# Ledger of designs, part 11: VHH binders against J-type co-chaperone jac1, mitochondrial (jac1)

Target 1, 176 residues: J-type co-chaperone jac1, mitochondrial (jac1), of Schizosaccharomyces pombe (q9utl6)
Amino acid sequence: FHSSSCQSEAKNFYKQFEGDISDPPPKGPFDIDLGALKSSYLRKMKTLHPDVAQGKDAALAQRDSAELSKAYNTLKAPLTRAEYILQLQGINPVSEDISNSDPEFLMEIMDVHENISASRDSPEKLLQLSQENQGRKVQEINEIRKAMESSNWDSALLYVNRLRYWNTIDKILHDL
Below, E stands for the ipSAE of ESMFold2; O stands for the ipSAE of OpenDDE; V2 stands for 0.75 times the mean of E and O plus 0.25 times the DockQ between their complexes.

## First folded at step 4 (VHH)

Design d14 (framework vhh_gocatamig_d2)
Fold by ESMFold2-Fast, scan of step 4:
Structure d14 (fold): chain B 176 residues (1-176), chain A 120 residues (1-120)
Amino acid sequence: as target 1 above (176 residues)
Amino acid sequence: EVQLVESGGGLVQPGGSLTLSCAASGSIFSINALAWYRQAPGKKRELVAGITSGGSTVYMDSVKGRFTISRDNAKNSVYLQMNSLRAEDTAVYYCAAYPWLRGSSYFDYWGQGTLVTVSS
C-alpha cells in the first residue's frame, strides 16, 4: 500500500510547507515546529493575498487560500495532525466500536464521567479533573509519537481514538 | 502495596453456577475500578466484567445476562456471580484493581487467579 500512500502525498498538507517543516512520520518526527509552521503559513497566504491574488482568477485564489488554511489548521494541533498522518497511511482514523475494541478504556471513560457528575458543584474538584485530563492528553500524544515514529500503525490508531475522547472530556469540563 | 485475594473457583457442570469473590487490602484508598479477567489455555487474557468507583458496569458480550459483577466498598471486595455456565467459560479468572493515575498503566495489581472448570 506504499504506492497508495505516495499518491496521497501528491496532495499532502506537509508538501504545502515543504522546506519549512519536517516530513511526516515515519520519515520525520511527529512533533512540528509550530513557529516555523505559522511563519510559513503567513508568508504563503501573503503570496495569495492581496496584490498577487488580485491578478489571478478570484475563485482559484479563494480555493488556494482555503486549502492552505485547512493544511495549517490540520497540522498545528496534535489530534488533527495524527488523524491526517493515519489518512496518509491509508488508515481511517475513526474507530466506531470502542466498547468491544477497548473495554478497559470504556471503563476509564465511565469512571471519568461519574467523577465529573459527582464533582459538578465543586470548582476545586472540577479543576483537579481538568488537570488529570490534560495529563491523559499528554500521555496519549507521547504514545502516538512513539507509535508513528516506529510505524506501529495499529497502536497509533488506538491512541488517536483515546486522544479524541479526552478532547471531548476537555470540552465538557470547559462548558461546565 | 495492594493485595488481592480471590476465592470461589471450582468444577461445575454445564448450566451450573459459581460466585467468585476478591478482597482488596493494603493501599486500597486509591482504587478507582475493579474487574474480572479470564484466560483460557492458548487464548489471550480478556476482560469479563468491570465495575467503576460509582458502580457502573462493563461486560463482555458472551457473558452479558449470565454474569453479574458487584462490589462492596465497605469491604473493598468485588464479586462475580456466574450463572448458566458453558464449556467456553472454562478459564483461570483474575481479579484486577485500577488506580487511574496520570502516566500509569490501567492495572496496578492482579490477584493470584482462580480456576473455573465447566465440564461433564
Scores: ipSAE 0.234, ipTM 0.623, lowest interface PAE 3.2, mean pLDDT 82

Design d15 (from g02 with S27F I28T I31S N32Y P99R R103T; framework vhh_gocatamig_d2)
Fold by ESMFold2-Fast, scan of step 4:
Structure d15 (fold): chain B 176 residues (1-176), chain A 118 residues (1-118)
Amino acid sequence: as target 1 above (176 residues)
Amino acid sequence: EVQLVESGGGLVQPGGSLTLSCAASGFTFSSYALAWYRQAPGKKRELVAGITSGGSTVYMDSVKGRFTISRDNAKNSVYLQMNSLRAEDTAVYYCAAYRWLSTGYDYWGQGTLVTVSS
């Protein structure tokens, strides 16, 4: 049994769209021009589609297409984009016990869950809770942008984990 | 008129106990979450303990096992029982009430001073 080195590592997701989007923070902005990203993705996907290759080339085209799709899907959404940027900095984006180290955030999470439970049979109240949750997501994204663009990686990690909780709340509210 | 009025602060020796009270008026108390914050000179205001409308509680790490937050909806009051007090607990303690934390705290009290000194 021997470990081997992998010599065909995937390109950095930002490098997949080099020239069409900016560099990641702190060199570039956190926000991405989503129209430019989508246009780049669609153009590149047409050139990588398996239909333009055969045999071994077809297999490589399928792999490259899958990698390009993963890059696009990761960068198009603020949470997954932020998680990826943290990974580029060598930071595990999943922080353990963050709610236990932040009692204000834990209290906010508990308050939100209780209000959702209490409002289960009221469409108007659930709509208000959904609107409030969108506000929380926007606030976390603004803090992530500030932190990443100033290389405050500890703060970025904190706000990324907070944003993840609010995405979970969105799913709960959507399913009610 | 909405009001939060804190009481129970004072001078106490290390290892002593103190109970803070916050009396609320002018809003539907039972629908609000309540929290105790503190601010020492030259320090940021920090959450000490909180209690949701449903009665769930949270505490900052340095007070866990020493402080207990509770509420009495019939009396429109929230309490902070402080045991095993330390010099670093010296601060002005504030009561806060909110329905949505993300929109900020709806109401704050004026504060009550706690001094832990021998």
Scores: ipSAE 0.285, ipTM 0.657, lowest interface PAE 2.8, mean pLDDT 84

Design d16 (framework vhh_gocatamig_d2)
Fold by ESMFold2-Fast, scan of step 4:
Structure d16 (fold): chain B 176 residues (1-176), chain A 119 residues (1-119)
Amino acid sequence: as target 1 above (176 residues)
Amino acid sequence: EVQLVESGGGLVQPGGSLTLSCAASGFTFSSNALAWYRQAPGKKRELVAGITSGGSTVYMDSVKGRFTISRDNAKNSVYLQMNSLRAEDTAVYYCAAVRWLSSGYFDYWGQGTLVTVSS
């Protein structure tokens, strides 16, 4: 908890973009200005590009650009951003037992999987399921935002785990 | 318009049995999940049992092994068979069609049927 906080501060992805984006919750907002994040990332990548370095500096530039890319990719998406923020709080973002805490959610997960299986030959139905799933993701993101900005970390963990399931559904639908 | 109509509630002795029925209309029944909820005196509404479009079931821990949910797509109906009833099962039981839609969670509810377990 204490040691984790010190290590998290030293490796904080938000520090990679300091001055261009806000601090993470609870100090700052959950949402990030994605345009500002991308502009910062591209500007910094030009400075760190391996092709502009010589000798031993080329290896350092390559490493630093890889680390910057990881930070950008983590923060640009709501799920990975939320998981990272939980890690900064010393919280493991993964929870496997959802059935006892949220039987309604378990039922919906099962129903969605069955409907996808039944709809594999129908592009129209798959599009409808995809649109419905986007609505679920938006709802979970709204709950994550409220929880994190209020330092309600138990609720944030619950909604992050729900969002992860809906991202898995997106991947299944996209890969069909 | 989605309509759910429950029936089968009544007074029963501890250890007795009841079968609740719910007739549904206004949506594609075979493609939807259905659930039974209950609201006991002084408590919030809770999920008792659910059944998915494909027939998979989920149960609240306290009723598992005693209650059985089933569906009949030809009759647009869902049932709750309640065995080994206890005083703690006393509640108004509601049938629900559960759906997550863009911008929110929507539940379509029936009017409920009262189940009283007492000697």
Scores: ipSAE 0.263, ipTM 0.647, lowest interface PAE 3.2, mean pLDDT 83

Design d17 (framework vhh_gocatamig_d2)
Fold by ESMFold2-Fast, scan of step 4:
Structure d17 (fold): chain B 176 residues (1-176), chain A 119 residues (1-119)
Amino acid sequence: as target 1 above (176 residues)
Amino acid sequence: EVQLVESGGGLVQPGGSLTLSCAASGFTFSSYALAWYRQAPGKKRELVAGITSGGSTVYMDSVKGRFTISRDNAKNSVYLQMNSLRAEDTAVYYCARTPWLGRSYFDYWGQGTLVTVSS
């Protein structure tokens, strides 16, 4: 599908880094060469710096810089990358009902919250829970990769919603 | 070695009751969440009820208000009290300990116990 066919001036985030990174799933892999992405971003950002872009309209340079930063920040992280890929497929990445879509996940969520509550005064136990949560995030990312590369969009949506929740748990543990 | 052994299955009339028991050994029982799953002929295994390490419970919609999961940490056992049984509850019921890190929410499974709800 061609995103530009609907909006002739719309820019795809992957197109911002064309030639430096692969196409998104299902055409390309889910994983991005983060080194290549960062190098492309920094090189392109340098051309938009006020000192280098002295002859360009300041408002246009600011707009282009903001758009490039949004593209980079979206693609560099697995969750936001996955959400963006779903949007490219015309899928709303936000699930409205976790309990109906995934009752096993609801049980895991309940257990995690209870263990966090029981461990609030134990730095050692909180560290263990944080490490376990990193393992959950890695697991969901692996499942997202498999689903997207095989065009299994229903599964991809489910795993993306799980990953989003584990990111929320990371924030809770960090802010505790 | 981790072991889970189910008991209590059998044949019951619609509207009847059964209590399933699961005896666990080989791990620190109080530290783990336990669950009951079931698999009807020709269907995938589904979570029926779960109980966390601290005692919080979760149930599938079709059994809410009819089934009760409980645990006894002193006896290393988890139970499923099933009331108002229906024909669609017919299945092999499995006790499971879940690691929470895999896509399939299972770590160790029991052998299963058959529940048949029939006239």
Scores: ipSAE 0.021, ipTM 0.454, lowest interface PAE 6.3, mean pLDDT 82

Design d18 (from g02 with L101G S102L G104T; framework vhh_gocatamig_d2)
Fold by ESMFold2-Fast, scan of step 4:
Structure d18 (fold): chain B 176 residues (1-176), chain A 118 residues (1-118)
Amino acid sequence: as target 1 above (176 residues)
Amino acid sequence: EVQLVESGGGLVQPGGSLTLSCAASGSIFSINALAWYRQAPGKKRELVAGITSGGSTVYMDSVKGRFTISRDNAKNSVYLQMNSLRAEDTAVYYCAAYPWGLRTYDYWGQGTLVTVSS
C-alpha cells in the first residue's frame, strides 16, 4: 500500500533524499539542486558504509549503500533522472521506434553522423561538433522540463528519447 | 541570412508527375541539410523528404518509391521529383534549410502549391 499516485514502486529514489531535494514532477521541478543532492548522498553514505555502520548487519548496510548509490547516480544526471520519472508514471522510457514517429529527428541524426565521419581527421572540427551536441542536449533538457512540469508525458517521452541519442553521440565523439 | 525560393508547383492529374525546385541564396555556408515539407488544409506541416550534406536521404513512408529528393551543391538547390501523384499529395510544399549547429531546421521558403485533381 502506498498513497502516491505517481509512484509505481514501494519506495522511490526521491524519498531517499526527502527534505534535502524537491519532489519529482509534476509536484516539484525537474531540476535538482545537485549540491544538495551530493551533500545528502555523502552524509547518508557515511552512516551506511559497512565499516562505519554501528551495530547493523553488514549485508543490510551493503544493500542499503548500493540502493542509495543507485538513487544518487540515477538522479544526478538529467537523462537517467528523466527516465526514472517516466518509470514512476508507469511509462517505459526505452524501445521507442523513432524512424516512424519523428522523421525530423531522424534527419538530424543522419546529418550529425555524416558530419562526424567527415571530421574524423580534424580535432578542431570534432570539438566544434561536441560543443554543438552539448547545445542539443540543453535544448532537449529544456523541453523535458516543460513537458514533465506540465504533465505532458507523451512529449516528455519523445524528448527523453532524443536526449538519449545525443548522449550516444557524446560517447562516439569521446571515443574517436 | 538564408533565403529559399520554391518553384514547380501546379495542377496535375492523379498518376501524373511534377518536379519541385528550391534555390538557396544569402549565407549559403550556413546550410547543412535541405528538406521538403508540405501542409494540406487543416493539417500540420510534415516532413516529406530530406537530404543531408553528404547526400543521405529520408522519406515519409507514404511517398517512399514515388518521390525522389536530390541536391545540386554547385547551384545551392534541392529538388523533389514527384511521381504517381495522388489526391492526398495536394498541399503547399515548403523548402527548408537545416543550419549547421544546434537547430534542425530554421530557414523556410514561401511555399509552392501542388494540386492533384481531375
Scores: ipSAE 0.025, ipTM 0.458, lowest interface PAE 6.5, mean pLDDT 82

Design d19 (framework vhh_gocatamig_d2)
Fold by ESMFold2-Fast, scan of step 4:
Structure d19 (fold): chain B 176 residues (1-176), chain A 119 residues (1-119)
Amino acid sequence: as target 1 above (176 residues)
Amino acid sequence: EVQLVESGGGLVQPGGSLTLSCAASGFTFSSNALAWYRQAPGKKRELVAGITSGGSTVYMDSVKGRFTISRDNAKNSVYLQMNSLRAEDTAVYYCAALPWYSRTSFDYWGQGTLVTVSS
């Protein structure tokens, strides 16, 4: 959601929920209390909408609502949250060469795609593959948490890119 | 139990060829990816070549065009054909299997077979 040229000027999404959620790593934990985040989002969104309805500057209220929604949607999911945290550190979260630098990971991705193709006529096997993929995502999230909370940004970037691939697999399985 | 047994290593002259074989047992061979790794003295273990359950292959840059990985599901075997061998290819070669639940690391390893490229 950020171009490389505009990353440093982006609003800090964590500041929009200050007091309701913790600071991002390394100052705070990677995990967010999702209940607290949602409650904060809904309360703040309610405050913005009445201003539009009551004839205050509708354009500013619309912009603020859109920005708040972007912040909420970014922070509520582990992948987009991790990508945003990398951006706050001045790191481009998209690694174009992850596959080339990690042939083992490329092999695993290729094997998963082939297993999905071979299992298309079996709902039981597709369900099994989906559950296995959830396990891979959990493992990557654990590695991201560990790396970010210890300021190991090179490792964090690696695991964020791995998590993105597993999210793509989830999308493929869901769209079947 | 899962077992991977390598064979085919030996001493060969520069420019020569060797074929490594890995016989697998104790798991469903046809559904697993398999790979050849090597470790030279003083270096980290590195992936040389891999083959997925569907037959797709990957190679490290320095062996592309010289090495060929293949599999025979009926014989539960994976092979590494090594051509135009160089002194830099000297290493212990390991066979590894990636089970469907593994992430980036192979869980099953063979004992290794030594390849020495020397005159």
Scores: ipSAE 0.008, ipTM 0.444, lowest interface PAE 7.9, mean pLDDT 82

Design e01 (framework vhh_7yz9_2)
Fold by ESMFold2-Fast, scan of step 4:
Structure e01 (fold): chain B 176 residues (1-176), chain A 118 residues (1-118)
Amino acid sequence: as target 1 above (176 residues)
Amino acid sequence: QWQLVESGGGLVQAGGSLRLSCTASGSIFSINAMGWYRQTAGNEREWVAFITSGGSTTYADSVKGRFTISRDNAKNTVYLQMNSLKPEDTAVYYCAAYPWLSRGYDYWGQGTPVTVSS
C-alpha cells in the first residue's frame, strides 16, 4: 500500500488549462491560442473567486486563484512560457556565461546599450531603437519555436537567454 | 562597398610584441563594432577581441592582460596591440566588421599571418 498524504501533487501550468490549450513542446506547438487561454482563465477564475468560496476553504480558494493567475501570466508571454517549458525539461533557464558561447551576441548587446545611451535626448531615435528591438524579439521567438518543437534543448536555452536580454532592453527603453 | 585591409603580421620571438592594424576603405567606420579573430590550420576561427562603436572592449580569456584592442575613427582603423607573445598565439589574424542587427560578421579582411617562435 501507498500513502498519498506523504506525497506532493505538482501542478503543471498546462494541466491547469487542459482541454483548452495544446500540450507543451515537443508533444504540442510552442505557440498558444491566446484567445482560448484567456477565455479558459476567466471561466476558471469565476469558480475560484474568494466571494464564492465557503469560509472553511477560503484560504485554499485564494491559493488556487493565485496559482491559476500565475499559470495564465506565465503562459501568455513567449519568454516566461519558454522558461517554464525548459523547467518542465529539468533545465535551469538562466545563463550568466553568454560570452563563453556567443561572443558576437555579447558585442551586439553592448553596442545596443551604447546606442541607447547616445540617443537618450532623441525621442525619434529611441522609437527607432524600440522598433528594431521588437524585430530582434520576433527573431528569437521564431528560433525558440523551432528548437523546442524539435527537442533541441541546448539551442532553446541559448535563444531563451537572448530573448531575455532583448526584454531587458525593452524595459530600459520604456523607462527613458 | 566595405573593404578591410589588415597589416602588421610577421615572425616574432616568444615574449615579443606586434601591432596589427585594420583599415576600412570608403565606409562610415564609426557606426560599426569591430573585432579580431584568429585561425590555426585545421581549426575554426577563434574570436580574440571586440570593440564597439563607442569604444567598449571585450577579450577572450586566452589574451586578457596581453592584448589591447583600440580604434581611431578619424582614420577608419582598428588596432590590436599584442604583448608577451607565446608560441600558441601563432595564427592567421582576421579583422571583421559587425552589422549588429544581423548577428555574425558580414565583412572580413584577407588575414595577416603571425608566427611566434620559441
Scores: ipSAE 0.014, ipTM 0.385, lowest interface PAE 6.7, mean pLDDT 81

Design e03 (from g02, 19 letters changed; framework vhh_7zox_3)
Fold by ESMFold2-Fast, scan of step 4:
Structure e03 (fold): chain B 176 residues (1-176), chain A 118 residues (1-118)
Amino acid sequence: as target 1 above (176 residues)
Amino acid sequence: DVQLVESGGGLVQPGGSLRLSCVASGSIFSINAMGWVRQAPGKGLEWVSGITSGGSTVYADSVKGRFAISRDNAKNTLYLQMNRLKPEDTAVYYCAAYPWLSRGYDYAGQGTQVTVSS
């Protein structure tokens, strides 16, 4: 590690669902049983709702509910889950210069933007580009899983930053 | 099936120039990004340069300012103009089409040998 950054939050997000989901990599798998996660979240949220609160102050109930929601929303999606796992390892999940570290990735980015620009007036081509982008996301998630479960944190950081870019492309395509 | 045929390699003196060519099938060439990768003796594959379907170019730092990639879509041909060649440029050079999903080289050819020596 070149960083001593440590999460100072009261409770680890995985700990909030302890017993219902596995531990994070490298101790457990990257994938989470999303059904079990959602069931745990809804059960715990019902207990924390102000109208059902067991004599607790409304402000404490709101704080606990907000923290539980943040944990759920972070773990349910592969990108934010992966970013959180990197943070648990003391790694800043945001890369600095993708161009210098991976010129092939820069080429892929440029090609995608050119194809989007060339396809702006074709709903059929935009749909194809969207489908291709979903494939890129699946590929990055597979690489993240492999890297994290083998404790290859440098590779995990690389693939997380690529996945983040493809999420940005999804937003661009959705907003067109 | 995709076919990529590289040519133009040879023996040159340091400081010399070579132009590599790669002829590809039309259905692959016109719509895909293309590039060059090389493998020096005893080393792994090194990405050299790429050109998008629209003509935008990217170069590895080791060749930037010395190599120029270009394409002729009418001839289904990719070129690599190599100037100010150095002994460390000695390698087999491969033409590749990018599938983008694998982040790798799917349609690589047989390669062409470049040797830079005195």
Scores: ipSAE 0.292, ipTM 0.635, lowest interface PAE 2.5, mean pLDDT 83

## First folded at step 5 (VHH; framework vhh_gocatamig_d2)

Design f01 (from d13 with V58I K98R; at its last look DockQ between E and O 0.64; V2 from the best seeds 0.00; counts 0 for: pae E 2.4 > 2)
Fold by ESMFold2, look of step 5:
Parts: sequence; structure tokens; C-alpha cells
Structure f01 (fold): chain B 176 residues (1-176), chain A 118 residues (1-118)
Amino acid sequence: as target 1 above (176 residues)
Amino acid sequence: EVQLVESGGGLVQPGGSLTLSCAASGFTFSSYALAWYRQAPGKKRELVAGITSGGSTIYMDSVKGRFTISRDNAKNSVYLQMNSLRAEDTAVYYCAARPWYGRGYDYWGQGTLVTVSS
């Protein structure tokens, strides 16, 4: 079987910024120079922005600018970047099999939800929970970096699933 | 100073039962999640059972239906009732605690040995 990593270079979001950012793992690092990424995005967007094109060329520029924006927004955030890299390796980033084998993670999730519920009326406690959740995200990102750069794709998928959950917790806390 | 002291370990025949207890001090017990971990010779320490500060429980698959975790907040204690013991359950069992806001388990007891042998 041939994985999704056989995807053409034309579909590779990193190729949209070729020469300005490093290749993805395993060839390059997981981390991206976000300044370089943003500078590349803004420069390329100037020639593709729909407001500067007309007619048939305007329709093509709209499509091309949407593709560039999708690539930029995917690569700038660690979770969506990691999910994309997994897709390049032919791995479904939302696979649940690895997550279901970790009772420690399930226990932590249950405790966090219960503590958020118990703390709804305490800004002090909610702040502590939010700060701790940021630490959880940093830890998962560090593990994703290590796994991706060592081509340990099963571990990478595990930590991507954990990071996705902590991002959901962030949203819950922000919506309070 | 947080202190966790396990007791109740010992030698038990296969099919037998044993109750482990962990007495806690130095923190507001009801605001902590508690867990039992075990470590067999040559193996990594693994979660056996956990109980949240709100009382919800989780078990590893191999002990589900045989082991029961419980807590008594009035006595600052967490328990592990172990039934239908097997040789594979032989390990040092550790009590662990995590504060309500924290990540991972910050406090560990010294452990109590459970030996299941025929």
C-alpha cells in the first residue's frame, strides 16, 4: 500500500513557501521560523490578492490566494502543522486507536473537566487551570517535535491527539 | 510536607484478595486526584487505577472487574481492593497524588510489595 505521503509536491503546503522555510520532518525540523513564514506569505500574497487582479485572472488569483492562506494558517500553528505532517506520512491524524490505550490520559481528562466545572465561579482557580493547560500544550508540542524529528510516527500521532484535546480545553476555558 | 504511606502489601496465593491502603497528610485530600501505580521487576511503572478529586474512577484493562479503587476523604485515605489475584499482579504498588490544578502526579509513596505466588 502507498501512503498519502505520495502526494505530489504541488499539493505540499511547504512548497508554497519553498526557499523561505525549512522542509518538513523528516528532512527538516518540526519548528518553523514564523517570521520567515509570515514574510514569505505577505510577499506572495501581494501578487495574488484578488483586489489587484481583474477578470479571469481575478478568479484564478482568488483561488491561488485562498490556497496560500490555507497553507499559511495550517503551518503557523503547531497542531495543524503536525496534523499536516502526519498526512504527508500517510497517517490519519484523527485516528483514535492510540488514544484509547492510555488510561492515564483519560484519567487526567476526567479530572480537568471536573475541576473546570467545580471552579466556574472562581476566576483565581480558572486562571490556574488555564495556566496549567498552557503548560500541557507546551509539553505535548515538545514531544511532537521529538517524535517527528526522530521519525517516530506512532508517538507523533499519540501526542498530536493529546495536543488536540488540550486545545479543546483551551476553548472551553476561553468561552467561560 | 505532603506524605503518602502505603500499607497492606504481602504474600497472597493466586485467586486470593488483598486490600491496599494509602494514608495521606500535608494537603487538602479532597482536592487531589489519587492513583495506584505498580512496578514489576524489569518493567516500567504503570497506572493500575485512578480516582479523581470528584470521585470518578479509571482502571487499566487487565485489572478491570477485579480491582476497585475508593477514597475516604474524612480519613485522608485511598484504597485498592484487589480480588482474583494472579501472578502477573506481583509488583511494588505505589500511591500517587496530583493537585486539582496540576499536571501529572507530583507526590509518590515509597511503595508496598504485593507478591502473588503458588
Scores: ipSAE 0.394, ipTM 0.740, lowest interface PAE 2.4, mean pLDDT 86
Fold by OpenDDE, look of step 5:
Structure f01 (fold): chain B 176 residues (1-176), chain A 118 residues (1-118)
Amino acid sequence: as target 1 above (176 residues)
Amino acid sequence: EVQLVESGGGLVQPGGSLTLSCAASGFTFSSYALAWYRQAPGKKRELVAGITSGGSTIYMDSVKGRFTISRDNAKNSVYLQMNSLRAEDTAVYYCAARPWYGRGYDYWGQGTLVTVSS
């Protein structure tokens, strides 16, 4: 009794929106038309609605809907999109300890954390820090774009990791 | 004018100790992160140790436990205490400074040569 574990091959998120968005790097650009992505998502979601999905198992429809949502949510954000693209390349985006891999960046992060802590009581300073952080994120995204589109995956991973930490900083600042 | 001036380099025997100093001028020292870099012959410049504006420190693995970076804001100076020196520590050592919010180091010293040789 060979239990053929039908490992449902996790459908490539880009393939779920095929025809509406471009291929991932290096074949396509890193940037996605978010409007097109959203429109595609909504259109496809409508077809998965129980009222429209006549005859399909409700459970299957729900599963497909969930997968589609996951795909959309992954691709819509630069960080999660970049992480996913790395995964498609067989690269684990979960970084090694930055202390060893990117000590200069670690030092930058440490400085920023220290200064955030020192600025907790100043809304004006926090706002400035937030703006600066947004600038850093934009820079990292640009570098990710360049790296991925040129198939420089080592660099891409580096900048993805940096972006991840800046996003963390962003959350911290937002919560203050 | 921004200046970083290293001192304290020289010839030392393996196992010996040396203290490097870097005197800074021309910028608000207390708001800068500082670092020591080194460049050995034929090798790329590498981070040896760093100290944040808040005084947190980082070290490359090869110098952990042997080297200590410190700063004196009153003297606008950063130091590198080097103990248990090895032949592989031979390099030109550079002091570097960046604003705490900065990316990369904008200011560099001229460097000081450290030679570890029997």
Scores: ipSAE 0.759, ipTM 0.911, lowest interface PAE 0.6, mean pLDDT 92
ESMFold2 (binder alone), look of step 5: mean pLDDT 84; pTM 0.849

